# VH-VL binders against Large ribosomal subunit protein uL10m (mRpL10), part 138

Target 1, 224 residues: Large ribosomal subunit protein uL10m (mRpL10), of Drosophila melanogaster (Fruit fly) (q9vpl3)
Amino acid sequence: RGKINIQRPKAPHYERARVVAVTQPKYPELPKAKSCFKTRAERTQQQQENPYNEIIAREVRNWLDHSRLVAFFHLSSITADDIFRVRVQLHKQNLHLKSYGSKIIEQAVKNTRYEAIVPLFHSNHCIVFSPDPEKTAALLRIVRRVPQMVLLGGIVEETMLSRNQLVAYAQMPGLHAVQAQLVQTLSQAPGHLIQQLQAHQNSFVQVLDVHAKNQMNEETPKST
Key: E = the ipSAE of ESMFold2; O = the ipSAE of OpenDDE; V2 = 0.75 times the mean of E and O plus 0.25 times the DockQ between their complexes.

## First folded at step 8 (VH-VL)

Design ea6 (from e75 with heavy chain G104A; framework fv_anetumab; at its last look DockQ between E and O 0.36; V2 from the best seeds 0.00; counts 0 for: pae O 5.5 > 2)
Fold by OpenDDE, look of step 8:
Structure ea6 (fold): chain C 224 residues (1-224), chain A 119 residues (1-119), chain B 111 residues (1-111)
Amino acid sequence: as target 1 above (224 residues)
Amino acid sequence: QVELVQSGAEVKKPGESLKISCKGSGYSFTDYWIGWVRQAPGKGLEWMGIIYPGDSDTRYSPSFQGQVTISADKSISTAYLQWSSLKASDTAMYYCATSFYDWAEFDYWGQGTLVTVSS
Amino acid sequence: DIALTQPASVSGSPGQSITISCTGTSSDVGGYNYVSWYQQHPGKAPKLMIYDVSNRPSGVSNRFSGSKSGNTASLTISGLQAEDEADYYCSSYDSYSTPYVFGGGTKLTVL
């Protein structure tokens, strides 16, 4: 039994060698430790504006511009399933739940009238959009049941509202109801005025009639 | 004022089909969920299912899945509950109810439809 | 599946305060935040009395109040009146499985 030369192992059969060569794990070259000291400026520049971010930012702007109701929420430990459920509920009310990254929001609202909302997006957040400001009450009713969604504030009819202001707004009678009341009140005013004017005229005519009747009675000679 | 008006009492035999109705008024019928609740004689309330008339999204309780069909005709603001083949065990009062909170509670109820299935 | 357990019956005298309990079996604490209570008189449709554990719909007497502790929700009726004699059902929304679950109901008798 020939001594196995451990110093010069016999080359494997050509076929085996080929298999071994093909099956050798190609270890990815360890990424050269890019020096941790990239200056804040270089880190900011290397944020290659993902062309997709611009697209998404545009989408956000579109939502903001076409929404009459916008509500901002902090999300606290909410599951994807929970979000989906809420989304469905909101969708039934023509409320659209969206989530965007803070950077995207910043980009979207930069140099716009919405720039003031940026401080609201420091953590996990979501936005609800609606073309109908009357859905504010419905929105609050739905999200009230979702403790993971914390209302931060919103925009209604281009006006920034705090949480408390949104709640108050939701409790107010609808604009149409208020308008209807106003119209009703205004419509009653002329009627009352006319009635008052007519009342005076009627009273005057009555007094004149009485006077005329009395004069006629005095002129009727007592036919003795 | 919100009102739900249900169809009248039904007396049927086992194996017959039945469709009962619930008509909503006084609100936007397409914007709110409407559900069906069963109450057997002397028993408690049982949720059967719910439908959103706006898009006919329908959800059933597991116990009633495949046993009944819930539908809605938004053109006449009417929801339906139907059986293809009635059983004696289907004898119950059936209520329709509207949920203005989608999944939370039923705010308004119909007067109920009594269904009696007897041989 | 969330199961809600209620006592079969409770009784009280006029003017007294009574409490009806509703105990859930599910560990899902979240479902108990959506507890509702219904009142049902004989031959009548149920009426919503409490929603979201403690909120009263418009038109419901302030004698009715709701609370929760742990996995037990409670309906309290203060100043008990004869008209309060009815069946009471608790319900809960289950976000994970069955949207609606009713308790077994409690018959309240006013003595």
Scores: ipSAE 0.016, ipTM 0.563, lowest interface PAE 5.5, mean pLDDT 81
Fold by ESMFold2, look of step 8:
Structure ea6 (fold): chain C 224 residues (1-224), chain A 119 residues (1-119), chain B 111 residues (1-111)
Amino acid sequence: as target 1 above (224 residues)
Amino acid sequence: QVELVQSGAEVKKPGESLKISCKGSGYSFTDYWIGWVRQAPGKGLEWMGIIYPGDSDTRYSPSFQGQVTISADKSISTAYLQWSSLKASDTAMYYCATSFYDWAEFDYWGQGTLVTVSS
Amino acid sequence: DIALTQPASVSGSPGQSITISCTGTSSDVGGYNYVSWYQQHPGKAPKLMIYDVSNRPSGVSNRFSGSKSGNTASLTISGLQAEDEADYYCSSYDSYSTPYVFGGGTKLTVL
């Protein structure tokens, strides 16, 4: 009882418990029975929303198709006044802050190359769209003063970028020339993985580097 | 590189009108706020107001609301500060400065325009 | 516009470190991390030395550093040099939305 007691945590266990609770919440999931039983109000509201979900999904699809910059953020608790100020600042830079339900995002990107973004919308989020990829630096400068918006990644010129890749992209003044090189580098990622595996073949082969290199150049197809 | 070039010094009499200018170059003029800062002789810096040339959103310090007009002409990348009727107390150095944000940070400054108002 | 208080003057010898304070309230310096510092030599325009409390623009010597504790921001100049002799102003966001608030200024004398 004295060792593990959430009511009276010791200093070492308390610090560990707080860190674990922040990084890995362990609260139990809701029972299945609640998800199986809908109230009349919930059922009516679900039906009322279904006829319009495709209209909103079309809006999202249109934004994705016409935006050369898309950035995804996790959104922490923020006042309505603060988020409105951020929206106005972004709008002055032709940056458009939006938020949509995760089901609408799923519907909008189904059977598209952007299906991989759906997991980003399981928690509080917002999205910034812009036709102007050169505004990436302006976007990051604005959100620097908004700790409630945490960058997750983005899409530039139809290429998905991680957080670090998007930050690096924003720091380059010759964006059009660098954009082409960056896209080519990302497209070669599978080839880089294969090259890493071939390098490990050299350490696995105990006899000769030439033998390992010649094995990689065999005419017969080989896979693992 | 970013540069703000202000109009030359002015010597005026009380009651006269005046419009001074600040021309920006080396950056996207419509994407940055332009602010005006007053410094009376031997005194500190005093914020007067700012304008966003992209949409002409203009904000004034309460101390200067209604006493000056801040404007911009984005076709020539120029911001203006103007008085309809100068007072002797308007004698000061006037700086323009850029800010990416609408608050708290002026990155680049003009060289200043000295305005002297005396009979 | 009395929210930001700076000492009227401060002095130090070459090579020393000096600190200039800027005291505001919980609605400006204490409530936001939007504090800037400017250096102004006689007859010249101010120059931005520190933004967002502690960040240094490119081209500004790393001898200049900023910090904040409670309602007081501080500019520290290490390795004091003769050319550091100037007026220094702090500035902060005020929760009244748009006004930029300047401190009264501090004259630094290098002895």
Scores: ipSAE 0.366, ipTM 0.711, lowest interface PAE 3.8, mean pLDDT 77
ESMFold2 (binder alone), look of step 8: mean pLDDT 90; pTM 0.922

Design ea8 (from e75 with light chain N55D D94T; framework fv_anetumab; at its last look DockQ between E and O 0.22; V2 from the best seeds 0.00; counts 0 for: pae E 9.5 > 2, placed apart)
Fold by ESMFold2, look of step 8:
Structure ea8 (fold): chain C 224 residues (1-224), chain A 119 residues (1-119), chain B 111 residues (1-111)
Amino acid sequence: as target 1 above (224 residues)
Amino acid sequence: QVELVQSGAEVKKPGESLKISCKGSGYSFTDYWIGWVRQAPGKGLEWMGIIYPGDSDTRYSPSFQGQVTISADKSISTAYLQWSSLKASDTAMYYCATSFYDWGEFDYWGQGTLVTVSS
Amino acid sequence: DIALTQPASVSGSPGQSITISCTGTSSDVGGYNYVSWYQQHPGKAPKLMIYDVSDRPSGVSNRFSGSKSGNTASLTISGLQAEDEADYYCSSYTSYSTPYVFGGGTKLTVL
């Protein structure tokens, strides 16, 4: 029982509402083939017609409304065991990794201030929620070692931030609330930025996915 | 500011039990991993395991799984390393260390506890 | 077995640059794995000198730098000083369940 932030309670977990089961261990499943992507797309389509879709969408809305930090990631092929390890590490920092179908996200943000984020969720993705915006640096340090998770952008203190803005925010200790306010002025058209990020992210993600699958050696400066 | 203070040197016989301690101060003890590293005489460093005191989540090196117990008492900000039955090969310097990095790179180290196990 | 290979010893004169290697496999040093370096003077606890391949903790001199290429990580010490004489260990984070392995250590002698 020691895994929660004492200052702010988490949402209740024991109800009939469910999230996509991508986060459970899959020990007998070791596939990273292209055919798995087809299967996931089919599961997402079936999930859209599940009678629990509205319950799950309300859960997403609740997370969005009560999180001062929200980060969006593209998620390339990763084993269930690996993503579970990442979720555990994130949870120790009060960072909550979730995955939802794109239709569920559309339903959750419809007629809200966040409707502009929908284009980010047409590819395979995951979302990290936290009540603690100061944990942005910890989030980025943890996912730096997870090349399958590619940062797309986020929301800090109800302000939409691009990838570069979120990285810059994380590097400014002590005054992050003031820094989020300054970035808000720069982000006057977040919907347009999200659409441009969606177009570029598909190209960039495909490059990273090929790199990860080929197990290429990292380029590094040679120190002497 | 951050300080890890370990218990004093121990001289033991094979078969005896032992529990050594590492008290952390100057930081939030429950929010960071703390681990144990062994260094046998004239040998290199060996990672033994780590614990997250906030929830007692504990990970062991395969070489030490089942050989030692790592625990923590968060009420007194103290981590422990414990043997139920010492062997002569357990003679070594034992360090505790903590990390403010999320993947457990060890920034701060205790002074070490020398354990000598001899007949 | 995931042991990391370091040379047993390295020597240099004051003012020179020296490099200590740490060789593993694609599962511990290569690929996306990160390497750290520790300095240990006789009778003292180790000190973290480099993390995440090339990053320095606050308070560590910029004379220390790290890099990696393929399955080999390197620690470079420029402007060698007498107080740099110590044992140096590389380490890698290999998995969540067994997160660390250390190299065998390298004794640096300053002539």
Scores: ipSAE 0.006, ipTM 0.505, lowest interface PAE 9.5, mean pLDDT 74
Fold by OpenDDE, look of step 8:
Structure ea8 (fold): chain C 224 residues (1-224), chain A 119 residues (1-119), chain B 111 residues (1-111)
Amino acid sequence: as target 1 above (224 residues)
Amino acid sequence: QVELVQSGAEVKKPGESLKISCKGSGYSFTDYWIGWVRQAPGKGLEWMGIIYPGDSDTRYSPSFQGQVTISADKSISTAYLQWSSLKASDTAMYYCATSFYDWGEFDYWGQGTLVTVSS
Amino acid sequence: DIALTQPASVSGSPGQSITISCTGTSSDVGGYNYVSWYQQHPGKAPKLMIYDVSDRPSGVSNRFSGSKSGNTASLTISGLQAEDEADYYCSSYTSYSTPYVFGGGTKLTVL
């Protein structure tokens, strides 16, 4: 059994050599460490508008335009499982949890009516969208159990609300309930007016009847 | 006012099938989970499972998985618990209850349905 | 089956304060603030008394309070009344994959 020469391993069979040559991972040349000192300005300029960022920015804008409820949250350290759990709960209520980078948000809302939200996105954040503003109470109820989600504010019916205003809004009776109450109140007003008008007429008729009866009694000659 | 009305007491024999009902009123039936809780005579409460009527998402306790079927008909705001084949050990009070959360507290309860399985 | 541990029975005199404990693990009571307490009178459906460890539903007396320390949740009933005689059950969320769990129940007797 010939001594395996560890210093000069026998060249593999031609076929094996071909397979090895083709399967050798081509490691991309490590980009030469261009000097770390590119100024913040140069780094910002070279941020080639990633076409992908534009697409995402458009998506964000689309969500904003079609949502009647938007809530902004600071997101602290949270596990993927916990996020998933919350997402499922929110989804059941037609609430859509999304997370976007600050730059994407900035790009999405630039020169729009939503530009005022940019200062809210300085750290890890998530956004909840809904087409239904009546789900504000449900949203707050869900996120109450998620301490990692801190409510910063939101937009309801195109109005920017603070945290406290959102909480107050959620506690209000639904618009429909208020409207129903208003309609009920308004519907009662004519009835009361009619009753009052009829009461006066009835009183007047009663007085006239009494007067007429008294006159008839005076005209009846005492037949002696 | 939120109300859950359950079907009446049942007396069955082993091997028979059974379907009991829980009708919800006074709230959005599709926005809350409905859970089923078993209580054997003189025993504690046992979580069986829950259903979300809005999309019929159903979750079972491992102990009850495959033993019962939970369903809901949102058109009539009714949830169901059914057995294909009853056992004597299924003798218990069964409660339906609503929860806002999938694994949350039950805030409103039905009056219970007593199921007696006796040979 | 992961069950929460409760004392089998607790007793107190009218006007006293009593506490019922519910002991779990770090994966349920200790891991989350999703502990609830239910009161059940004989022949009646359970009633939610406490949720999220210490919150009370509307209509529940302020005599009922909840707390948690470590893996043990506690229900305290102050100013004990005859009507408080019932079975009390704790419950807790455990995980997304683990079902909702009840405690074994505690019978409260008012002496």
Scores: ipSAE 0.776, ipTM 0.896, lowest interface PAE 0.8, mean pLDDT 87
ESMFold2 (binder alone), look of step 8: mean pLDDT 90; pTM 0.927

Design ea9 (from e75 with heavy chain F100Y; framework fv_anetumab; at its last look DockQ between E and O 0.21; V2 from the best seeds 0.00; counts 0 for: pae E 9.1 > 2, placed apart)
Fold by OpenDDE, look of step 8:
Structure ea9 (fold): chain C 224 residues (1-224), chain A 119 residues (1-119), chain B 111 residues (1-111)
Amino acid sequence: as target 1 above (224 residues)
Amino acid sequence: QVELVQSGAEVKKPGESLKISCKGSGYSFTDYWIGWVRQAPGKGLEWMGIIYPGDSDTRYSPSFQGQVTISADKSISTAYLQWSSLKASDTAMYYCATSYYDWGEFDYWGQGTLVTVSS
Amino acid sequence: DIALTQPASVSGSPGQSITISCTGTSSDVGGYNYVSWYQQHPGKAPKLMIYDVSNRPSGVSNRFSGSKSGNTASLTISGLQAEDEADYYCSSYDSYSTPYVFGGGTKLTVL
């Protein structure tokens, strides 16, 4: 049994060699460690349109399109735990707290009616979405206890509102209450009109009765 | 007007089960938390737990976890506090109260239910 | 159990101003503006008097005011009246233990 020369292993059969050559894993060259100091500009450019960002952008758009109440907040030094607590509280009111990057927001609202909100997203921000505009008061009640959440503005019924306008909106009586008041007012109007019309008729009848009585008294011959 | 009406006073023996109720009216029952607060005779207020009737999310104080069960029936706007086995130490006034938050202030209070547990 | 510390009792004469203190820790009173005050008359349910340190619910007299400094919240009752005689409880959110905690209560006597 010939000593296996471990220093010069026999070349494999040409067919085997071919198979081995084809099946050798091509390891991608490790990207040359580009110097750690990529300029802020280069870091911003290399944000390759991550397919993931598009998905998230679509999500944002979907929220915007289906929400009748949207509120924008600046977040100042808030902990994850605090955010979670607020999120849970908001969720109970069918208010959905979301946080997105500024770039994602920009991408999401590009060439849409919501493009005007882009300037609001210069730092850490969150958005609250709701299908119910009547929850504006509830939203403000919850977030007032969270000093780290600063209200910037919002969108209600497709109308962009400033902070102050949103606060004012929340203080308004609900649409149903206003409608009820209107209906009540309208229902009272005919009654009043009828009363006024009847009052005039009644007064007229009274005057006529008095006149008739006076005529009857004049026609009664003084029986001498 | 928001009103919470609690069930009447209870006199029980140790080992008995008890379920007391708190009925809410004048507001959306499912939009507010209902908490339970214990007050032993001559003692202070103790936060026991809270429930959101809308989804039955329930939270307990560590001191009362496993000792009581808080529940709600939104169909009849009623919250419950129940014991499987009463102790003499459970003798107290029990208040239900509404809160907009899972934590924080109680805006409206029931009149209280006195539970007396004696041998 | 992290308890909010209140004086056991305070007293004042009619027309005077009194202050009830509530001292906690940085995890409750000192950390958040979620301090509330309740008034409780004998045999009655508690009534919310102050929330969020200094806010009054509708129907609460303007004689009641709240403030906070450091880990101590204070309830001030101005123009003390006989009807103000009651137990007063502070409360706060607690981030470390129970979500909501009450103070030990303060008995206010109007002399």
Scores: ipSAE 0.350, ipTM 0.690, lowest interface PAE 2.0, mean pLDDT 85
Fold by ESMFold2, look of step 8:
Structure ea9 (fold): chain C 224 residues (1-224), chain A 119 residues (1-119), chain B 111 residues (1-111)
Amino acid sequence: as target 1 above (224 residues)
Amino acid sequence: QVELVQSGAEVKKPGESLKISCKGSGYSFTDYWIGWVRQAPGKGLEWMGIIYPGDSDTRYSPSFQGQVTISADKSISTAYLQWSSLKASDTAMYYCATSYYDWGEFDYWGQGTLVTVSS
Amino acid sequence: DIALTQPASVSGSPGQSITISCTGTSSDVGGYNYVSWYQQHPGKAPKLMIYDVSNRPSGVSNRFSGSKSGNTASLTISGLQAEDEADYYCSSYDSYSTPYVFGGGTKLTVL
């Protein structure tokens, strides 16, 4: 099973397809999903010859500016059917799988704290963007079945995280509770602030350590 | 906490239609798959199919394709298993269960719905 | 449809360790690390005991362990207790079009 799904558009109604083909102008821009299937040489050549390089760089910047979760993967050889299935599953969770050339990434992150990520894009890769950091657990569950996607690390709430830190982050059941407690602490009278921040930070670290151990020993639990 | 509550036992005659339900609570209903598993009396477990309620993406085992309909109503957090014409061989216990994946690794299960088809 | 092969029954005395086998093919048990084990007591729904070959969900006793070698997965129950008497099913990912397959089940009797 495989190739037939990539060539089967949504709602394969013969009448709908005929109407669209007759009334549509000549072909639109290449869909972003195809970029994951291109060879390294083709991406480099396309980057140099494509008049849309600045538009694509602005797109990457827009994703970075509006995403609270960004995950970086090395992508090994994978069938078109398998990567398409993964993309569809990720999209259902508001997780957006993309691939861009290294020059475009360099242009998009120049003069930011993220310049260190550029070397990751000299080899075959994929990036997953999402505005919702709570979807990190869903991301990890989906890619668990995809050994061709090797997690390298990510960015959560503008903070660079290693692979292990990202996995631990995904296991935190009380993230909203921790965020609410931090806001509450910062709103308290100044005389208690430093002591309460130190106590809450220590509690947060303990919760993170427990969840990192739980990830090693068991699946991610759903809500209780 | 996650709960799946299934509709009550059914006694039917061959040729009748039936729709049984599975109501989910304690989680984001549209963000997880719900699968159906059959167990004939004294027999093992059989995977029937699975649905993603968020967009109604539905997959069936080849053994059950065309014999049942799996659906969901996300507005009331409920999944359904439906027959248009029951057979005596449809007598079984039917379970719904949740999965993170579009295949079954079923971590939460409903209590089961016993369907008896006899004349 | 394509069932994994399990022994029909296994028995043991309290305190013993027993092992239940689950034999598939290179396309399922041998090809992926997505083997699960379920426990089912009479009249109850199945309960997930092991996932990803060897991982225990929260609340499952460490007396239950899983492993695999080649195309055969194994569930081991150490320190056998009376309440372990139940039916046990293995399952595995197989393919995109029919992604999940169950074994035929094993009845565990505690003597």
Scores: ipSAE 0.006, ipTM 0.527, lowest interface PAE 9.1, mean pLDDT 75
ESMFold2 (binder alone), look of step 8: mean pLDDT 91; pTM 0.931

